# VH-VL binders against TRIO and F-actin-binding protein (TRIOBP), part 16

Target 1, 110 residues: TRIO and F-actin-binding protein (TRIOBP), of Homo sapiens (Human) (q9h2d6r1778to1887)
Amino acid sequence: LNFKKGWMSILDEPGEPPSPSLTTTSTSQWKKHWFVLTDSSLKYYRDSTAEEADELDGEIDLRSCTDVTEYAVQRNYGFQIHTKDAVYTLSAMTSGIRRNWIEALRKTVR
Key: E = the ipSAE of ESMFold2; O = the ipSAE of OpenDDE; V2 = 0.75 times the mean of E and O plus 0.25 times the DockQ between their complexes.

## First folded at step 17 (VH-VL; framework fv_daxdilimab)

Design b2 (from a1 with heavy chain W50R; at its last look DockQ between E and O 0.07; V2 from the best seeds 0.00; counts 0 for: pae E 13.0 > 2, placed apart)
Fold by ESMFold2, look of step 17:
Structure b2 (fold): chain C 110 residues (1-110), chain A 121 residues (1-121), chain B 110 residues (1-110)
Amino acid sequence: as target 1 above (110 residues)
Amino acid sequence: QVQLQQSGAEVKKPGASVKVSCKASGYTFTDYGISWVRQAPGQGLEWMGRISAYRGNTNYAQKLQGRVTMTIDTSTSTAYMELRSLRSDDTAVYYCARGHRYGWTYYFDYWGRGTLVTVSS
Amino acid sequence: QSALTQPASVSGSPGQSITISCTGTSSDVGGYNYVSWYQQHPGKAPKLMIYEVSERPSGVSNRFSGSKSGNTASLTISGLQAEDEADYYCSSYTSSSTLVFGGGTKVTVL
């Protein structure tokens, strides 16, 4: 079963851990995707039609997720997903959407 | 069918530069990163750096910072590695290798056949 | 920056199991689940055998398995065959967002 779906934006290079010297929040670096939460991963697609066709834009492995927390970004409402492998920076259009996503993702924290 | 076709062997003198090409086919070039790995005669593998075909951003091994430049040409699906100020210990086979889709280049599932670069006087 | 230590050689008889070690630090092998193993026959490019510590790509025999404990990753080859005679390299992602290789291990089938 899919547990949650919705539009969010993610910073480029989803597999690379953030660097203290690389701090960018410009809109041109944020790319909007259709996100789909499963019990083990957060998948993202160009839109819901791409989801139906299983044409994946990217995937975040949640099995090793260690923390999900708010993260300050310009303009939107940002948060980070920390995994053993990488740190991913996402943003939502409203604080309520961010809260709902963090709550859903925190169910995977081990 | 994924293929990485590398340019031919080169002989260079110390102090010169070399530019090796890696033409990709059989996949969506901009979805993947390319790493360069070299192997001196009788020695092991050495990671040189990587370039994302998605963003064009690069990351180089510290030992080579300042001497290496990696670039891409999306119109020809080709990655390039240029190594400057060549020394005799730069003699090696140079490989290009593909990372995984949409991820950082953590492991390399397809490799070119290698390009021998010989640096001799 | 961080070097990974492998034994120079390992040997075994046909049908036996052998294990190749790859020792790093908490800043690479111990800190990340991005250890991979490559097989290289003379005159040929490396071939990916194991990724993400223990995953096999399609087309790789299940005689090859990977694991790690602490700062040491291991590649085990069971049912050793003559075709397994080759050089084997481990690699790991590092905390500086780089990749490092081990020095290589020559496997000899007696």
Scores: ipSAE 0.006, ipTM 0.575, lowest interface PAE 13.0, mean pLDDT 84
Fold by OpenDDE, look of step 17:
Structure b2 (fold): chain C 110 residues (1-110), chain A 121 residues (1-121), chain B 110 residues (1-110)
Amino acid sequence: as target 1 above (110 residues)
Amino acid sequence: QVQLQQSGAEVKKPGASVKVSCKASGYTFTDYGISWVRQAPGQGLEWMGRISAYRGNTNYAQKLQGRVTMTIDTSTSTAYMELRSLRSDDTAVYYCARGHRYGWTYYFDYWGRGTLVTVSS
Amino acid sequence: QSALTQPASVSGSPGQSITISCTGTSSDVGGYNYVSWYQQHPGKAPKLMIYEVSERPSGVSNRFSGSKSGNTASLTISGLQAEDEADYYCSSYTSSSTLVFGGGTKVTVL
């Protein structure tokens, strides 16, 4: 299986329920991670070496995903993964990368 | 049909705790959250907090932080709300409600019939 | 958690149209479309009438409609009927990750 992988950033803490604001403030804390999309989850690591070593920093359970939406952020190109438990805010370096990730996530969600 | 069956009325003394239950039926329990809303006699609605029925993540009203605990039992499709250190101004009808939270939505489409909790010395 | 501002009471004759306002701030009603409206008859649980500012759940009369302008959401009841006499509450999600209700409006049918 060829999983989608790549660098993105994630906000420090997931939100529940989603914030009414579509724009993150300067108080947002972003952390860069290496993301791996599987058939049921979005995993993220410190880097690709950490992935090989199975040193997981976090995981988003896509089985409970309800929506994936673009989300305006101060830096780069943001989007949100909405789940039954929380909203995760991510950011890609380019609009194209964001689009590709959103598309891939929507295809995974059933 | 969707139903939220709440436990019966409670009478408590100040300082005591109360735990109200809300049994859900007629839908997939883990697809929605449960919110608790109370209403003092002759007063308006007050949101207390929300719990996700999937993993049990919670969000409480600030004024109740430290005093309220919401839990779920997925095996019985039942939500619980515990309120501690009760005082007279906690006297109210307590409602559980099914919470819709998809994308940019947050509303309550089904409500229990309410549970009267009376706090008196 | 501060309540949204509603008029204490609104009255109308049968067949008339009445409007209930709900005023908040940019951190709640003035934000995105999270406003919902609930009807409550004496001794009964609230009933959802409008969500997402203007959407009606199935089974709710089309006499009920919702709108928003700036920091004020409005519920309009057209063709007022005796059964519409009740308390009405608006609600909105806030930037503090909470749900807030208005103080409620008593609708009287003259």
Scores: ipSAE 0.027, ipTM 0.699, lowest interface PAE 5.1, mean pLDDT 89
ESMFold2 (binder alone), look of step 17: mean pLDDT 92; pTM 0.947

Design b3 (from z2 with heavy chain I101R Y102W; at its last look DockQ between E and O 0.33; V2 from the best seeds 0.00; counts 0 for: pae E 7.7 > 2)
Fold by OpenDDE, look of step 17:
Structure b3 (fold): chain C 110 residues (1-110), chain A 120 residues (1-120), chain B 110 residues (1-110)
Amino acid sequence: as target 1 above (110 residues)
Amino acid sequence: QVQLQQSGAEVKKPGASVKVSCKASGYTFTDYGISWVRQAPGQGLEWMGWISAYRGNTNYAQKLQGRVTMTIDTSTSTAYMELRSLRSDDTAVYYCARGHRWGTYYFDYWGRGTLVTVSS
Amino acid sequence: QSALTQPASVSGSPGQSITISCTGTSSDVGGYNYVSWYQQHPGKAPKLMIYEVSERPSGVSNRFSGSKSGNTASLTISGLQAEDEADYYCSSYTSSSTLVFGGGTKVTVL
């Protein structure tokens, strides 16, 4: 299976869609993880070894995803996955990486 | 083709209000936001605020808080900017510009601008 | 919110490369990768030339490039042409979830 994989960071505690006046300024809550995109979910692990060992740290159900979009974060390049249950904030090290992830995620969202 | 059609020039007296419209076409209106930027004669660009056509959220420049109101009509794909308690230094060309649905990041399409003149 | 700092004017001869600086703070240019550049000819609306520090919209000449270091973003125009004569404004997202513009730079082609 050739799923998209790679390193990104996720902000702890997914929440409601943020108000435009609320911007994440602290990096203390960012957690670096190894992300694996499947056909219906975005899974993340501590690292690739954890993936092989099936030690899942978290999972985002993309079946309930309503939007994937860029989002301003300090440093790096942020984006959000909007689901019916929560909004997840992620960040990539480069604009290109972010673009690739957003595109990949949007393709899986129906 | 993305287009932002703005209402015509306005002449107002100090203390009055002005409401400028911006009709969007050529794209899904609710997928984006609208920002308003003004430019006084011979001066630079000034960001006034932003409204999401998706959620209706707004964010205004602190300088204009309490005096500006941005609204949208999704049925007509039109954004509105009302500026109250007008004064002479509000004289400017007012632009609407298409922005991101979740924030004021950048503006890829602009209206042609609406001249608002405030004079006694 | 104070305007970002740009030089009042920059000039160059046809074919030369010129650079316009845009200096902010860690709360705007230095804090976020949402620096944009706009070109404005007299009597016309601004045109987006660069977004997210270095990305070019479709239809924008590759003679325009953007970069950022610390609290200073830069717009470089290579192969300067007569049509490049215009005012250029930088902008940046801020920690207050607002946008701030630079004071503008007049580019003159000699």
Scores: ipSAE 0.804, ipTM 0.921, lowest interface PAE 0.6, mean pLDDT 94
Fold by ESMFold2, look of step 17:
Structure b3 (fold): chain C 110 residues (1-110), chain A 120 residues (1-120), chain B 110 residues (1-110)
Amino acid sequence: as target 1 above (110 residues)
Amino acid sequence: QVQLQQSGAEVKKPGASVKVSCKASGYTFTDYGISWVRQAPGQGLEWMGWISAYRGNTNYAQKLQGRVTMTIDTSTSTAYMELRSLRSDDTAVYYCARGHRWGTYYFDYWGRGTLVTVSS
Amino acid sequence: QSALTQPASVSGSPGQSITISCTGTSSDVGGYNYVSWYQQHPGKAPKLMIYEVSERPSGVSNRFSGSKSGNTASLTISGLQAEDEADYYCSSYTSSSTLVFGGGTKVTVL
């Protein structure tokens, strides 16, 4: 079983976050979502009700995932999911939540 | 194996400049940043500034604004710190330390330090 | 004075536990989960012992633990050993996107 669910935040536009020493750009925003891990993807929804209704906000294809690493962000407890096509930056609520998510996600890395 | 190799000790006169190098190996240089931290003899640690090895943007300690320049050379995986208009109270061991690509949060690997002595 | 306040020295006997405090403000220790602790032996570079308040890097003994409450972070060394005799520095990220160190604490093992 690779099943796991929980609240996290994701950076609205995948890729490199802006420097914390520069003025913020309007293109970098954290969005809170309900994340659901399957064997092949990490899906995210507005909340658990949206999950029940299959009203998807987004999806990360883990079949092309090459690495999952801790990554410091201003928001706290950040990590990144590296895939063939993009780098996704997430923020967990606590260090324990980050650790548990990284462990679960790393099981999909080849 | 992550290593940060710093240039050798320097002796300078007041008013001169010094440029210390920090050559990185054992990791992807552009995935991180480099901070510079100094320590006067018998004293504590003082953060001087940071540079992203990805974009080359910098953030300097306010005390050193106008006197310090930090640069990188990605082709040699080397960071540089230049301190100008040296004074006797700039005598210290200067460390480079690996930090975050986008900011200064913590330093997981350190160089051995470069002693810079400023004397009349 | 440094921006973060640490005791000048702390002593303990082998096998005991000691705690080092690091007090800042809501603009650094209290406002961010980017408090770190460094160990420095004489003539050596500092070594990262704790990051993000309570996380240990790979290879750091679980005898070292970190925590914070309000504007004060703490490093606890349990099972004190002779090699723990060193200077210890805390550091924190700040609201100005800079980093500040504490003044350092000399740990003596009796």
Scores: ipSAE 0.013, ipTM 0.707, lowest interface PAE 7.7, mean pLDDT 87
ESMFold2 (binder alone), look of step 17: mean pLDDT 94; pTM 0.954

Design b4 (from a1 with light chain S54Y; at its last look DockQ between E and O 0.54; V2 from the best seeds 0.00; counts 0 for: pae E 6.7 > 2)
Fold by OpenDDE, look of step 17:
Structure b4 (fold): chain C 110 residues (1-110), chain A 121 residues (1-121), chain B 110 residues (1-110)
Amino acid sequence: as target 1 above (110 residues)
Amino acid sequence: QVQLQQSGAEVKKPGASVKVSCKASGYTFTDYGISWVRQAPGQGLEWMGWISAYRGNTNYAQKLQGRVTMTIDTSTSTAYMELRSLRSDDTAVYYCARGHRYGWTYYFDYWGRGTLVTVSS
Amino acid sequence: QSALTQPASVSGSPGQSITISCTGTSSDVGGYNYVSWYQQHPGKAPKLMIYEVYERPSGVSNRFSGSKSGNTASLTISGLQAEDEADYYCSSYTSSSTLVFGGGTKVTVL
C-alpha cells in the first residue's frame, strides 16, 4: 500500500464539531508534523524518523469523518477534518498541497 | 458543463424587495457555495455575501446586514438572494457565482450572466 | 468596507508585459493567501484568472500569473494581446470572514 505522506501543521487542540465557519487563527498554536494517511486514519509524527520508530504523536480516526472543508488560516492554506467527535484544523504550505490532501482525505469519508 | 442560470431583470420602487434566483447545473450543487456580487452602472464589483450549499451557512457584507438574505433549495439546485428596503443606489447588475469546492469559497470560478435590478420611483 | 487599492489604469503595447498591483492590509491581502483576480470585458460577467495568489484555472492562458509580497498582490500579463484589454479586479479574504474587491484596473492595449 502506498500511503500519502507529507508535512503539514495542526492546531494544538481540536474543537467541538461546529457549523462550518471562517475564522482567524494565531500561528502560535500551530505545530508542524509529518502526516501519514492510511485507509482509516490520519497519523502524524514529529518527523519521518519518528514514523520509522513508530513514535506516534497523534491520530485522527477517519472512520468517523463526516466532512473535509477548506478553512481560512493566516499565511498558509488551511482546512478542517470534521469528525463526529471533534474538528481538526490543519494547514498546508501551498494551495496545491492542500488540495491534494483534501482530495485524498475525502476518499476515506464513509 | 457548469451553468448558473439567473432570473430576469427586475424593476422595483424604493422600499420594495427583490428576490433573484440562480439555478445551478452541471455539477454537484452541495459540493460548492454560492456568492453574490453586484455591480452598479459604471462601478466596480461589490461582494454581497456567500452561502454554503452543503450546510446553508451564510456570511453577508456588513453594509447589507439585516437587509439581505441568501437561501438555497437543494432539491432544485437553486440559490436565492433577497434584498429588502431597496433604494436607488441598489440599482446594479447582480451576479451569482460558484465558490470553490470543499466548503467555503474564497474565489468564484463560474458566474451567472447577471440580473439587472433597477430601483426607481 | 473599503476596497483594495488598484491603479485606475495600466497600458502596454502588444507583446509587452504589464503588472497590476493590488494593495491591502495585514487584515486581507497581507494576512491571507486568498487573493483572486478577475477579468471583465464590457457587458460581460467577470472571469476568474487567478485564485489563491498564484493558482491558474484550467483554460486560462499561462500569460497570466499572480504573486504577492507583503500587503501587495500582483497580476502580471505577459505577451500582451488585444483581447487582454478589459477591466481587472482583485479580491481577498478578510479577517472579518468576508471578501473585498479592489476598485478595478482598466488595461489598455496600445
Scores: ipSAE 0.510, ipTM 0.863, lowest interface PAE 1.0, mean pLDDT 91
Fold by ESMFold2, look of step 17:
Structure b4 (fold): chain C 110 residues (1-110), chain A 121 residues (1-121), chain B 110 residues (1-110)
Amino acid sequence: as target 1 above (110 residues)
Amino acid sequence: QVQLQQSGAEVKKPGASVKVSCKASGYTFTDYGISWVRQAPGQGLEWMGWISAYRGNTNYAQKLQGRVTMTIDTSTSTAYMELRSLRSDDTAVYYCARGHRYGWTYYFDYWGRGTLVTVSS
Amino acid sequence: QSALTQPASVSGSPGQSITISCTGTSSDVGGYNYVSWYQQHPGKAPKLMIYEVYERPSGVSNRFSGSKSGNTASLTISGLQAEDEADYYCSSYTSSSTLVFGGGTKVTVL
């Protein structure tokens, strides 16, 4: 069980599976959340108080995760979590934070 | 550990085609992409395009669109770059370089030694 | 001509610090944290020195550092040594999902 927590941002809606010819043309916007990694999911909350109360903003099922990889985003340090059903785009404030999250998440890739 | 082994130097006439190979070893070929970068004698680096070894998707520099084709052979862990309708100003060293799995061109951590292609009359 | 502007040459004495600039636009250097720097000695392939503006690959001396401000990225070499004499190229990811190089800078150690 990986007990990693931290602030990141996520695009409001999951995207389609990636393609080099695809660019984000949607009006999707970044929303900041408190992320909590478990061995089977990445949960996110408004803040750590919401986490303590188990008031979930969303959850990414990592059991079907096929890849975790860097992704170019404006100004911040983006990466994507690829699952069987969707592609989630997240961003971190620093390259080091992104690297640490990618490393932790890649341990769940089966 | 990681190595990109390129095919040998070639001499071509204007109007011909050239196909340069890049054999990868020391890593899982389909976890990365391959970019091609060329450098004319005494000049700077010019990005030509990339191919994902995972999906086979390509993206070519607009200047070369219609003259270049990049392919992969996963059974031999080899990438290929073919440049057609050669001109004398295509004389350059052609490098392959390892990039991102989905072919997004961020940076290149490992490079081949280069293949000199000379186009002369 | 190139998409990113670098000085043609920069020189310094052993032990000094030098800085190489790389100026682009808001659609590349200013818009993304995917600026890289490559060192190329005569007759050799380029070597990645800095990626993601600030990051050093394993095996690259901490005398090399990167930064950016607005649309200009910089490579700084501190404690200049004879082996640092080479050509240096910046590159940046672009909003069209392509990559562009700077024209290159010859570093001369006096």
Scores: ipSAE 0.034, ipTM 0.721, lowest interface PAE 6.7, mean pLDDT 87
ESMFold2 (binder alone), look of step 17: mean pLDDT 92; pTM 0.943

Design b5 (from a1 with heavy chain N57D; at its last look DockQ between E and O 0.50; V2 from the best seeds 0.00; counts 0 for: pae O 8.0 > 2)
Fold by OpenDDE, look of step 17:
Structure b5 (fold): chain C 110 residues (1-110), chain A 121 residues (1-121), chain B 110 residues (1-110)
Amino acid sequence: as target 1 above (110 residues)
Amino acid sequence: QVQLQQSGAEVKKPGASVKVSCKASGYTFTDYGISWVRQAPGQGLEWMGWISAYRGDTNYAQKLQGRVTMTIDTSTSTAYMELRSLRSDDTAVYYCARGHRYGWTYYFDYWGRGTLVTVSS
Amino acid sequence: QSALTQPASVSGSPGQSITISCTGTSSDVGGYNYVSWYQQHPGKAPKLMIYEVSERPSGVSNRFSGSKSGNTASLTISGLQAEDEADYYCSSYTSSSTLVFGGGTKVTVL
């Protein structure tokens, strides 16, 4: 399978759907990870070497994904993955990268 | 096609209130927010605030705090902007504009045609 | 609240390229990638031309492009045409969780 992979950042604490706001949390809470999109999950690792070593840092179960939306963050291009259990906030380095990820993730929305 | 239909022109006395409506169509209303921007005659654009059509949260410009109220009616896909204690320098064209629902994207891709509000004694 | 700084007017001949600057601070333009540009003809509502510094909405001519360096965003209009004569406004998110507009620039086609 040809999985989509790439660098992004994730906000440390997933939570319930946030109220629409112009503000975002400090960038100090962001962690850069190597993301790998599979058929049923979005996995992330410290880097590609960690992926090869199967050293998983985290995983988002996309089987319960209900929505993927753009989300404003301070300096990069943010978006959110909405699941039944939590909302995950991520950011990409460019608008184009964000768009590509959102499109890919939306294909997994149930 | 996306449309934002605003209410008609208003003429008000100083001290009065005005409530402008903005009916949205052509898209899922709750997927976006609504912002209000005004423009005094011969002047530039002034952001007044925004409201989420999904959650109803609002954020107002500081200079209008306490004097402006933005609301939505999801059943009719209509946004409202009420401005109280009107004065002459509130005379302007008032625009509603569409913005994104989740995390402010800080741009407005569709605009109403504007509502002229004239405040004069 | 204070407006972003734009030149009062910019002019050019048909076919030329012109640039409109929008200068803010690290608390707005310099701190966020959410700069947008609007075109406004007399008696008309503003029209979105650029968002997120350099992205073009569908239907907007590729003659319009946006960029940012430091605390200054720029709108460039290439191949200037008569219909480009209008007022142009930049906007940006602020650290105070508000949106601010520039003072506007009148573009004249000679």
Scores: ipSAE 0.019, ipTM 0.686, lowest interface PAE 8.0, mean pLDDT 88
Fold by ESMFold2, look of step 17:
Structure b5 (fold): chain C 110 residues (1-110), chain A 121 residues (1-121), chain B 110 residues (1-110)
Amino acid sequence: as target 1 above (110 residues)
Amino acid sequence: QVQLQQSGAEVKKPGASVKVSCKASGYTFTDYGISWVRQAPGQGLEWMGWISAYRGDTNYAQKLQGRVTMTIDTSTSTAYMELRSLRSDDTAVYYCARGHRYGWTYYFDYWGRGTLVTVSS
Amino acid sequence: QSALTQPASVSGSPGQSITISCTGTSSDVGGYNYVSWYQQHPGKAPKLMIYEVSERPSGVSNRFSGSKSGNTASLTISGLQAEDEADYYCSSYTSSSTLVFGGGTKVTVL
């Protein structure tokens, strides 16, 4: 199957659809979550125990995903998931982890 | 396969403007951005700004804000950089370089050969 | 006006290893893992040698390696060869969503 799981951090405020800003204010906070990729969404939980109990922290609907791409942020290795209605910013601990997530997520791009 | 072909050298007077072109080939133009980097004689590299070939979004170096305009033409796969109100210390080789589509680029994997712009009074 | 500090010159004999430093601040080199290194021979355009601190693009010799500690990134060239004689520039993403270059280092192969 297409399922993938792992630890990443996500910026707690999604942005407007892909519109790189000339400046950004640091009012958002990074939150660490256990991410689970399904066929149509990226779900995230406090940890794998919360996943077993189906206690979601959040969910990104990938059905309108238009791009997944690297993005430079304070966190180590950032990337963005661009959807019709929002831009989600995530970070991974290593460039390899980011690369693997981007590849998996790109399979959902329309 | 990837190539960035720049327009020829230019000689300008102070106060004039210059527009340098960068024609891309060998890749899907709208999947990337174009950065402009200049190098004054005997000096180092200076990042000028970036433009997305997808949406035309721009980000300019603060030093050049108000004097520079970057544009794209997707039908010809060409990026343009216009620098206005030229002064003698704008004399430099101007490079275009391929960068990231959506974010501000953090590296440039392909470069044009450069365009010498000379500003003399 | 470079924001990143590099030594003006570094030299070595064929077969030796040399290291070029690139020192910035917590707002660029220290805060992001988006440091790149470029080689420039006289009269030529720059060539990307290292990106994301330590990643090597296809076709670049593994004699080139990159690392970072604190606010200082380093490029190491092992097995120095005559073709390595060139100017080398580091670059970094910044917290202002811009890019800055170091002042450049002339590498001389003795």
Scores: ipSAE 0.047, ipTM 0.728, lowest interface PAE 7.1, mean pLDDT 86
ESMFold2 (binder alone), look of step 17: mean pLDDT 92; pTM 0.945

